# VH-VL binders against Putative multicopper oxidase GMC1 (GMC1): the designs that were tried, part 2

Target 1, 132 residues: Putative multicopper oxidase GMC1 (GMC1), of Saccharomyces cerevisiae (q04399r243to374)
Amino acid sequence: LINGKSSDGETIKIGFNTEYLLLRIVNSGMSGTQVFHLDGFQLIVLEADGIMIKPFIVQTINLAVGQRYTILVKLKSDTSFIRMINGCNKMMGYITKQWWFYKEGAHLDLPKNPNDVSIEHLPGFTKAELYR

## First folded at step 5 (VH-VL; framework fv_diridavumab)

Design s13 (from b0 with heavy chain G27D)
Fold by ESMFold2-Fast, scan of step 5:
Structure s13 (fold): chain C 132 residues (1-132), chain A 121 residues (1-121), chain B 111 residues (1-111)
Amino acid sequence: as target 1 above (132 residues)
Amino acid sequence: EVQLVESGAEVKKPGSSVKVSCKASGDTFSDYAISWVRQAPGQGPEWMGGIIPIFDTANYAQKFQGRVTITADDFAGTVYMELSSLRSEDTAMYYCARGDEYIWGSYFDYWGKGTTVTVSS
Amino acid sequence: QSVLTQPPSVSAAPGQKVTISCSGSSSNIGNNYVSWYQQLPGTAPKLLIYDNNKRPSGIPDRFSGSKSGTSATLGITGLQTGDEANYYCGTWDSSLSAYVVFGGGTKLTVL
């Protein structure tokens, strides 16, 4: 966990009336696998490594170095903030980063001390989801 | 039935902007991505960008980034393409085309008839 | 600036077979589906082949597609005078700033 600061944490603004998030995620690192998760949301996978695929739903995506996915997320009407969790295997262990999406006009009310989460405990984490 | 109805021909001066519309009928607007593809006289097709209306997400070719804006009006069932800072080289036929449900650009199964945009002084 | 390379022209007589090639790289044809379009003078392009080798409803089986490595081929058998047109290949290229790329086109002349 290297994030978790209130008001000065890593944040991403989205439009006020956003109903769907379309995310392109890439493991652009030099080594190690990445784990991607949006807390409280399903991930609808639309594209893997630049190739359109038949959609499927997961809670967590595992990315090897250089892998990429296009993911659709349907937002809830009462959602002002979405927590994004990105975990990395950096040889000596796992590092968890947290990002926050917030809708335009909302005020951030980030937890001062969020839970320290091992990526192995993220919903839907699997060791087999590395390549397509 | 699938229909993509484009707006009428435009004649513009250099430095101005043009906004072309594409009205999708049936389930095309709700279920598919819509792209804009232009073709200059005597040349092949050139992809400008596309939008997935239900996601309100647009993507653009680098050549047009900063000059082109693609938007969707859910109420009107219409997709728009606005091209600014027009040059004589922008004289072309502009098509809207229906693409993949998931991404814009794997293939285009239906095309509008095209809108002629002429840029001259 | 054509990212995909096609021969500029091809010609054959009615009833003959012709093939049109489309060459790219691993970042486009090698890793993605290929589509083919027919364009008659004064008309919008018309989809002939999608997903490398599939035909939309209404396209006769005289038209076929194939893909091998970083190249794709459009085959036309039993040539008819009405097949005289420009033909374009198209695909996705994730390594470029452009997501959709087309070939430069091939003019098919039927004698």
Scores: ipSAE 0.009, ipTM 0.512, lowest interface PAE 12.6, mean pLDDT 74

Design s14 (from b0 with heavy chain I52L)
Fold by ESMFold2-Fast, scan of step 5:
Structure s14 (fold): chain C 132 residues (1-132), chain A 121 residues (1-121), chain B 111 residues (1-111)
Amino acid sequence: as target 1 above (132 residues)
Amino acid sequence: EVQLVESGAEVKKPGSSVKVSCKASGGTFSDYAISWVRQAPGQGPEWMGGILPIFDTANYAQKFQGRVTITADDFAGTVYMELSSLRSEDTAMYYCARGDEYIWGSYFDYWGKGTTVTVSS
Amino acid sequence: QSVLTQPPSVSAAPGQKVTISCSGSSSNIGNNYVSWYQQLPGTAPKLLIYDNNKRPSGIPDRFSGSKSGTSATLGITGLQTGDEANYYCGTWDSSLSAYVVFGGGTKLTVL
């Protein structure tokens, strides 16, 4: 699972003219399934567990412990912010966290959503896989 | 200028298959997804599937899974759609369309003129 | 059946304003960009709006789009006789095995 790369831990800067994002997502936890999603984007999966695979397209990725994926995401020229959603299973239920990708030069007044996102309602989420 | 040119009209018998083509010109073929969208008489559009030529990856609507195949010939700049086990309900105008890139919101910015497929005994 | 719900018809006189609604769910409109298409009789659909509210080059500014929650609307101001057509909304839906979905269409009649 990817962590934020800024000092506040919740934002990741991308280049001004970035057309494609290549992301390597890892569930490095010792227990629990992770869920990865980018609001408004489909994910093209290019590698699973370090092995190139026939590419396929999903909106949400479920990662078992130790799983990793390489994904490709295409950006629109007017994309300034991308909301990344990470969810994980814990004994007390599901914990959901958010990160933001932002383009270099964008004004850092990030959108707010007063309602938290439930990972179980994300497109392509599978609860059965979360409990492995 | 971008242009999508479909193959000519087809008349088929029930149980047969049809293969229609879409030749893309005026842009880089591999930069875009190409989808097939059909429209039955008096009905709205129905997405059948699409292909990302650069990855040789196709996705299909569940309704057509198992009887539709979409392929690309990158050197010819042509996308093919083959529909098997034809029924009278498959009588429709079939369009190829560009601009659905699958990795953000779906839209089609260029459409072919459409190919009529008629299924009758 | 269409996954996205549109009114079957709408009508108005030249110069008036009309709005066409498109209703879906969180798995489609709620989480994804919406596009709108105009289809004149005997022609292929033509893109009017993409990414909720953007116009392609050549589309007049009297056409506009918006999205709120799980619904989207197409607005047409200064209605002209040439606007008489079928209008369709479209978006992505991952809750179905079909990934691209269209509305059932709205026939706009200019009286």
Scores: ipSAE 0.007, ipTM 0.563, lowest interface PAE 9.7, mean pLDDT 76

Design s15 (from b0 with heavy chain I52V)
Fold by ESMFold2-Fast, scan of step 5:
Structure s15 (fold): chain C 132 residues (1-132), chain A 121 residues (1-121), chain B 111 residues (1-111)
Amino acid sequence: as target 1 above (132 residues)
Amino acid sequence: EVQLVESGAEVKKPGSSVKVSCKASGGTFSDYAISWVRQAPGQGPEWMGGIVPIFDTANYAQKFQGRVTITADDFAGTVYMELSSLRSEDTAMYYCARGDEYIWGSYFDYWGKGTTVTVSS
Amino acid sequence: QSVLTQPPSVSAAPGQKVTISCSGSSSNIGNNYVSWYQQLPGTAPKLLIYDNNKRPSGIPDRFSGSKSGTSATLGITGLQTGDEANYYCGTWDSSLSAYVVFGGGTKLTVL
């Protein structure tokens, strides 16, 4: 979902002085809703579908087909890792993928399995109908 | 110097509502989260909810079963907490506390002195 | 339901060292920063430690914090009679609709 491309188990380097992440996320699929979550972080929504909105805070974002959001994430100074969870609601339930943001020079000790996270148990998760 | 000034003590009857206020001064108001944390006699603190005034967004602990409403008046620099359907178990000290900028933080750097709410019949 | 567990009480003599533990899960302490608060009788809680191990201005270096896995520890060295208080850990819980959780508290008695 970052820059429209899904990935599993990849890492994304951020600068050692990064205090804010500005992320543009999009559901570029042709069917199915997607879920976006950063483990342990709140998401400040600044834009929806390219339109500036009054900012609001959520822990999880549900994206219907073609939806996009610009979100701001405030990091703590000692943040060395951030786990990003991306789930897609398919016919048999949810397919979960994960990525890691990590500060340059950080020692990586990543969780074993992206499937240890249940999409339906994420804070703020909302079940949505599939679109096309 | 940041100060959070809470309204005075309240004595209420069971079934009534109480509305307590927290006036912030000496620092940024609108873009910091202001939370309400209560403490019953002899017990630890419980987070009730909080608001980030700039976003006009409030979140509440499920424990209070829709009895809590938190609002902000940015121009007055004041946050309010209203607790309805009061019971004897709501007898507690009620604190407002400042969290992190733009988010619900895991720490509170400034606390009000507390407002005693006594529910008696 | 997330719960942060602290020992109900600890005690030591002046000049000694004490540690207070706070245990949680991956959804709270494991994934989030931990804070610690001191509450003297009749007062509001006071922030002692934030972001796991940082002290606000005015907090002496006798107070320290650490976090390992799903547990956090508050350390107090050179114990003084004025340290007699209740101590609470706190963190954000990513598994609950209520985002802020506190420990049950530890009463420190200075013998």
Scores: ipSAE 0.013, ipTM 0.625, lowest interface PAE 7.7, mean pLDDT 78

Design s16 (from b0 with heavy chain I52F)
Fold by ESMFold2-Fast, scan of step 5:
Structure s16 (fold): chain C 132 residues (1-132), chain A 121 residues (1-121), chain B 111 residues (1-111)
Amino acid sequence: as target 1 above (132 residues)
Amino acid sequence: EVQLVESGAEVKKPGSSVKVSCKASGGTFSDYAISWVRQAPGQGPEWMGGIFPIFDTANYAQKFQGRVTITADDFAGTVYMELSSLRSEDTAMYYCARGDEYIWGSYFDYWGKGTTVTVSS
Amino acid sequence: QSVLTQPPSVSAAPGQKVTISCSGSSSNIGNNYVSWYQQLPGTAPKLLIYDNNKRPSGIPDRFSGSKSGTSATLGITGLQTGDEANYYCGTWDSSLSAYVVFGGGTKLTVL
């Protein structure tokens, strides 16, 4: 779950109108590792499990049950939307979900195949992190 | 005006190491990722790694991990790349390039003119 | 070996149109933004296109980009002698092998 929201194959449109996004992400599930990614953006990690840390940059975050992170994202001046990708490790594979953040007044031209993303192919993904 | 200037050409023997520098001027050094991209004669560009100076965080291409180290001196506005255990295959033009402010390796908007590293006996 | 495939060469006469393809996979072009670079002999690469189809300031609109599935295309209309160069596509790869990958390059000759 990200920002208290979840979507099973749906597209959630969330407005933004700022130079930065501050996101608090949490794996609130009962079981299963989650993967978080923002297509085209770096994730600046500021806080892990409620503890401030030295900032570091990653492209993809793995969340075990109950883990949480605070991340900062710098937006480009021409950003009209951001695709957020969330994957859940269930049974023997990953279930991928997508959400869109869009700027107020922007026109969205969403991809025709919104679930064509593979979690194993996300930037910075490592399988080793999922088993921790 | 953004300008990236690499250090001078180097001639090295196999097994040695080389450390090249990239001085950033006229821009927002701390707000951008700086990458090292090399190009062997007649070949395409090859990304080696990059650093986001403000967070002192470096990422490396798997091929170079263990041999390459990228560091930043924020006070000097300079990024360094050290490549160890040199082989003849490391002979190339080495460029520093400014990455997109908001993402590792999405695109490079400014490039230095490059510096030549030649590895020969 | 390059992970992105480009034709080694392409040629056309002044004033004509050319397209340069760049083929990858789901782990690179399929999931990520594509950029294009022009490299004149003896010079560093220069950014032509970023985020699949956007031009930086100073790049003429006769240069265009597009992406479909796991492939990208650079289009050049109104071809000029000064366009003779090597052209490279670039993106980042989601696999463990590398974060940033480039194509092998296409040599454009203006006949």
Scores: ipSAE 0.008, ipTM 0.544, lowest interface PAE 10.8, mean pLDDT 76

Design s17 (from b0 with heavy chain I54L)
Fold by ESMFold2-Fast, scan of step 5:
Structure s17 (fold): chain C 132 residues (1-132), chain A 121 residues (1-121), chain B 111 residues (1-111)
Amino acid sequence: as target 1 above (132 residues)
Amino acid sequence: EVQLVESGAEVKKPGSSVKVSCKASGGTFSDYAISWVRQAPGQGPEWMGGIIPLFDTANYAQKFQGRVTITADDFAGTVYMELSSLRSEDTAMYYCARGDEYIWGSYFDYWGKGTTVTVSS
Amino acid sequence: QSVLTQPPSVSAAPGQKVTISCSGSSSNIGNNYVSWYQQLPGTAPKLLIYDNNKRPSGIPDRFSGSKSGTSATLGITGLQTGDEANYYCGTWDSSLSAYVVFGGGTKLTVL
């Protein structure tokens, strides 16, 4: 999140027939906490800090400095793009950035990045979708 | 305006259970993790576990697995800690404490005043 | 028996400076932010330092923190009699079933 320019409406291409997205996310140490969210998708947590755990499902992952998670996301066949939201703690609040995953051949306009947003307003955030 | 208000002192017999409450106000409940930290006489703090009310997900220290249960009541804005199979060594001050936003606490910025639990025959 | 090791006691005169150490491992201090707490007799712990070196509102700048490798230090300058207390470090431990760990504590005496 240093400099801010590389985080301005970035896109990430994924394969045409991708059924599952496997993500390794890590907070690499120089920022405070990080928040990770995929709009409209559940995150299946498979590993924490390199250790296999009993899988559980959340909508949002929080990472302290040095934490890492392996997350599995199931994509639907009609999904052309997925909005990824990453928040970083800075002083008295969060800086929130948006990225887009898109399948090959999809048309995608670059979205405006919010400077900050309350985590309680993250899209699709509900306790009803969680289980152990 | 941020407050964590704990329930009153308890005196319990060995083998019983105790349930302590922590009422959170001032925006604390939905936005943060709430942990339970105990401190036996003359000892340092010991983290027992915590809950992220927003996720309804609780996590426990290995020492207390199977004996402790932490729950949240969203409507009451209250977090509970129930400790079962009480032993004399469970005699301690029990604090609730607010952790980092939506993470297990790297730090605790607000603490309840503590609830004394005494286990004696 | 604590996961994080602190000296049991330190002492200095009013106006002097002290440093309190906290030693851990790669799974805790090495990879995570460190916090420090002051506990006066009969009170709950009070946050002094978070994120290794940051002060909450209301904490004077004579309190400071630092971290190097698997160790952290709390510095207190301009000691006052009101600083007599127990001091605890705390952090996340990523390898244990416990997620938050505290040091055993250091009793500061201002003579």
Scores: ipSAE 0.007, ipTM 0.515, lowest interface PAE 13.0, mean pLDDT 75

Design s18 (from b0 with heavy chain I54V)
Fold by ESMFold2-Fast, scan of step 5:
Structure s18 (fold): chain C 132 residues (1-132), chain A 121 residues (1-121), chain B 111 residues (1-111)
Amino acid sequence: as target 1 above (132 residues)
Amino acid sequence: EVQLVESGAEVKKPGSSVKVSCKASGGTFSDYAISWVRQAPGQGPEWMGGIIPVFDTANYAQKFQGRVTITADDFAGTVYMELSSLRSEDTAMYYCARGDEYIWGSYFDYWGKGTTVTVSS
Amino acid sequence: QSVLTQPPSVSAAPGQKVTISCSGSSSNIGNNYVSWYQQLPGTAPKLLIYDNNKRPSGIPDRFSGSKSGTSATLGITGLQTGDEANYYCGTWDSSLSAYVVFGGGTKLTVL
């Protein structure tokens, strides 16, 4: 079980035989919407706000203050690195953080910076002001 | 061996509904998503929707939302696709196809042979 | 209209090479895996390539796939008359208004 809160550029090691990730994602901030995304992966939502629900699949999770989700992610067999993107709404727009899952034994060659990470361009991104 | 066996050809009147079945065997049903893809004569394939039977969760292409219903009978190992309010434009070959484990949009590795649905008039 | 753009036709002689392109956007090919399907006349589509560049068992290595940015390419070498078919690319569309999308298809004629 991996909690999805982390700092930009942090790495998280997973076992070399990992086929699924189970993640608990929480927006514990006092204001603003948070966005959670795994680059290139679909997210299977199993639980919302502490209640088990009929599962559904999305690319990106949008979390209002206090919302929480339990998410299952199926990994591809040849995946060595997974980029995790988290964004939060602040006064001057979205602040993005990224971190990496890597399989044990993989060669680490992570980029020094996120280059073209844009929260607004993530698949399934939703702004709080549009959906309330 | 994994196998998807579809129900027989159907001829329907405009305004009616059709229900096509897809029976999965050989381990195809338990850990996989099943999608429905249609192909009108001379056209490319068009995804209608899919279901992950173990989760009893279905997803539909926007064009078919409200007209299509995909259901699963886990005990019988069968997935159904019902299309209502039929029009002549619904005349097509209808395929069931197995998606990646729990991910119906990744790829389709096994396909049924197809069921012809003809909407006459 | 198809969401993914393919050339409507390609032609080559036996033994030659061809490439078939598939162009999309960031919401589909740009962020998701691409698959390719071969459809012979009168048959169901058959998976040729999955996860951008992998072959299922039974598919000869003459077939290859690649992806760059918002485009994908199917390569076929050593063309045989039996390769004459329609070819379709497919992927997930992350906008959720069209979850699975296919290209319009490319008819390969082996002269």
Scores: ipSAE 0.007, ipTM 0.574, lowest interface PAE 9.9, mean pLDDT 77

Design s20 (from b0 with heavy chain F55W)
Fold by ESMFold2-Fast, scan of step 5:
Structure s20 (fold): chain C 132 residues (1-132), chain A 121 residues (1-121), chain B 111 residues (1-111)
Amino acid sequence: as target 1 above (132 residues)
Amino acid sequence: EVQLVESGAEVKKPGSSVKVSCKASGGTFSDYAISWVRQAPGQGPEWMGGIIPIWDTANYAQKFQGRVTITADDFAGTVYMELSSLRSEDTAMYYCARGDEYIWGSYFDYWGKGTTVTVSS
Amino acid sequence: QSVLTQPPSVSAAPGQKVTISCSGSSSNIGNNYVSWYQQLPGTAPKLLIYDNNKRPSGIPDRFSGSKSGTSATLGITGLQTGDEANYYCGTWDSSLSAYVVFGGGTKLTVL
């Protein structure tokens, strides 16, 4: 499990037998919204602000200050690495932090030229979510 | 081997509703998303929506929201698609299709043979 | 109307190679994986390519896929009469509430 407090560029190990990734995502900042995304994965939202909800699926989550979500992700059978993107809304747009999950036992050779994408171009992101 | 077995052909009047079923056979059912894709005569496929039975979660294409409902019965191993307020342009072949190893909709690896729905007055 | 643009038809002789294009935007092909489907007359679509360039078990290596920017391409080499079919690309589109979109299709004729 992870709660979204890692540094940019950090690598996060997950168990060899992990079939599902359960994430607690929280905007613990004092200002600005946050955006959360996992490249190539759908996010199943199970809990919002401490309340169990009927699950729904998104590609990107927008978190206002103090909001939290519990998210379930099913890993692909061939998953060795997962890129996680977390953006924070600032005056002139988003400041993006990135890190990688990797399965224990996988060869630790991260993709050398991972594509870098802006928050505004993530799957499931809309411009309305920049402000609301 | 996975087989998706759809219910039989339907002929309906405008304004009525139709409910089509898709039963999974020969494989596991609940770990995969099942989608409904229709194809009007001479046209390409059009995604209507899908469901993840294990999470009882359905998502719908914007065009069909309010008219389509997708449900799952895990005990019967069956997914249903109900389309209401039928119009002549709803005449099409309706397929159920299994999503990939992702939870929903990345690609469709197994397809039912299709159910013909004809809407005529 | 289809969200993804394909040429309506393509033709080639047996043994030749052909490519089928699929054009979209950043909200669909640009940001997402592309799949390709073959539909023989009177049958359901069959998965040919997933995740841009991967083949399911049982699909011959004559079929290949690629993606560049907001476009994807299906390649078929060593054309056989049995390849005569409609071909569709598919992906999802984050700008629409609809999650999965398909191309309008390309009819391949092997002359």
Scores: ipSAE 0.007, ipTM 0.574, lowest interface PAE 10.0, mean pLDDT 76

Design s21 (from b0 with heavy chain F55L)
Fold by ESMFold2-Fast, scan of step 5:
Structure s21 (fold): chain C 132 residues (1-132), chain A 121 residues (1-121), chain B 111 residues (1-111)
Amino acid sequence: as target 1 above (132 residues)
Amino acid sequence: EVQLVESGAEVKKPGSSVKVSCKASGGTFSDYAISWVRQAPGQGPEWMGGIIPILDTANYAQKFQGRVTITADDFAGTVYMELSSLRSEDTAMYYCARGDEYIWGSYFDYWGKGTTVTVSS
Amino acid sequence: QSVLTQPPSVSAAPGQKVTISCSGSSSNIGNNYVSWYQQLPGTAPKLLIYDNNKRPSGIPDRFSGSKSGTSATLGITGLQTGDEANYYCGTWDSSLSAYVVFGGGTKLTVL
C-alpha cells in the first residue's frame, strides 16, 4: 500500500491533480498467497521483485509469499474514489480487506455497501491450491 | 465529438501483408486504449489486440500472435494494425474501437465505421 | 466457434418484449462484467449495455441487462421495427490470452 495502511475500511488521500497512481505492493506474509484488485481499474505492472520489466496489464494480481510488484494505475478524469481490495488465504478460504483512495477536495461521501464483493468473482482471480 | 476514422478498403493476395490505420479525434489520443476487432461475413466480432499509446504497450489475441502488430504514432494521432501472411479467411471488416482507458477495458464505447480487407486471387 | 453462446435468432411483434441470452463459463461471464452491442445492417456495432446492467447516455430504458452466474441476458421491451439488428454480448476471459471475447450474435426480427 503506498501509505502503509492495511486496516479494512480506511481511507487514503491523494492529490487533487493526480493523473496516475503508483503503488508498490508486497506479500510480506509467511505463508499463502494474496490477491490484489482495484475496483474498476486495470493494473499496469512496471516492476516485479524490484526489476523493471516490459509493462503488462492485469485486472487482479496474485502474489506468492515474498513477491512484490510496482503497479501504475491511470485515473479517470472524474475519479473521486477508488476501492482497493486485498484478499489473503487463511486455511480454507480468504480474508478480504478493503480501503478507499480519494482525491483531495472530494466530498468525503464514501461509497456504501463495502461488503458486496466476492473475491472469487473478481476479474482475473486465480484460486490458490493448498498442498500443491 | 469522438471519432475514429479507418483507412480505405484493401484487396490483397494470399501471403502478402496489409497495414490499416485508425486516426483518433475528438478525445485526447493518448488517453485511451485502442483495439482492433474484425468481423468476417456472417460472423460475430473477434478481438485481435489493442494498444495503450501513452505506454507503447500492445497485447494480442493468441490466435493472431506472430502475425499481427499494433503500433501507435502519437505525433500523428494514429494507431496501425499490420496483419501478415494473409489467408483467404482473413477477408473481413476491420474495426478500430476505443476501450475504457485500458486495452482490456470492460467495453468499447466508440467504434470506427470499419474498413474491408479482401484476400483473393 | 464463439466462446460465448447466444441463440442464433429471436423474433416478436411490435410492442412485445424479448429476451436474448448469453452463456459462458466461470472464466468469462462468471468472473467479469458483461457488455452488449447492437449492430444494424451495414453499420459498426454500437454499445447498448456495459457493466452488466448500465446504459450509456442516449440508450433508451427499453434496453436492460442482467447477469446471473455464468449467464447474462439482454431485455428489450416495447419492440420497434428499428430494433431489428444483430445483438452481441461481450466480456473478458481471464483464462485465455485473447482476453476479450464476444458471442456469436442473435438476429432479432420484428416480424
Scores: ipSAE 0.007, ipTM 0.562, lowest interface PAE 8.9, mean pLDDT 77

Design s22 (from b0 with heavy chain F55Y)
Fold by ESMFold2-Fast, scan of step 5:
Structure s22 (fold): chain C 132 residues (1-132), chain A 121 residues (1-121), chain B 111 residues (1-111)
Amino acid sequence: as target 1 above (132 residues)
Amino acid sequence: EVQLVESGAEVKKPGSSVKVSCKASGGTFSDYAISWVRQAPGQGPEWMGGIIPIYDTANYAQKFQGRVTITADDFAGTVYMELSSLRSEDTAMYYCARGDEYIWGSYFDYWGKGTTVTVSS
Amino acid sequence: QSVLTQPPSVSAAPGQKVTISCSGSSSNIGNNYVSWYQQLPGTAPKLLIYDNNKRPSGIPDRFSGSKSGTSATLGITGLQTGDEANYYCGTWDSSLSAYVVFGGGTKLTVL
């Protein structure tokens, strides 16, 4: 759902009193890996491919074709927005897209200089196939 | 060129623990997951667990949970695997291998040459 | 015991073609990429195929991979004596029992 969008910089509204985000992420493409990351947050993995697993924590998730995960994210008490970074492996390396989760009632002051995101420098990133 | 160098052969008694090391050189240690895969004589490979070193995030195969601990020393570029409560069936070649996609969909593009662990009964 | 099923052996003459199958379930091959490894006697496994059908640099195009449903296949054409080895498939398993699983292996004999 969330990672299915194709435009950079879109915002996704979440409830004012949200303490946790429960996200279901899927690589619905036909080829190539995808990378998922929330800037400044740990990802608690609860399900893999529809099967409940013993929870574990990562900073970044790599998704092979058809893989899906259910992840839990604990929000900080002062969180107004969260940057979500999605990268997918294409012919010339990773193509990166950004999204923003925004709490209802927060001011719409998104950073106007979010530096270019390098997928290789994300915490917990595992290098996928690039040039071969 | 990427090279994974494992520690030397070990001979251990049943009930003891063994700790083997894997030093990554020639490649970027922090960009990859490192896994431990063992192979008993005449058998196929068996994945034990892996770690993303920079975040100390480790995952283990169910069979080895509670007996295996995988840790990383980012400064030394070294990953360790400690296996406790050793039994005769733990006699095997132990490989470290570099994962690509993370543990959740990884393949292993480089392998160490392996270290032999023999458990004497 | 291995989670993925491979035939224990296959044999052919130099110059011929062989295929090696790898059978799993929806929790492993059905939902995930498949990799293939070659293991020559006395050596560590070497990656031949990743992401179902891709070759690492240095692997000749005589080696190919494919995946259909819950099964994968390694193809080797133009067999050479140096191809005599054990071959293993590998993939992720989404069940709690193991995160990465391998097949039991297929011994290729080149006559």
Scores: ipSAE 0.007, ipTM 0.511, lowest interface PAE 12.9, mean pLDDT 76

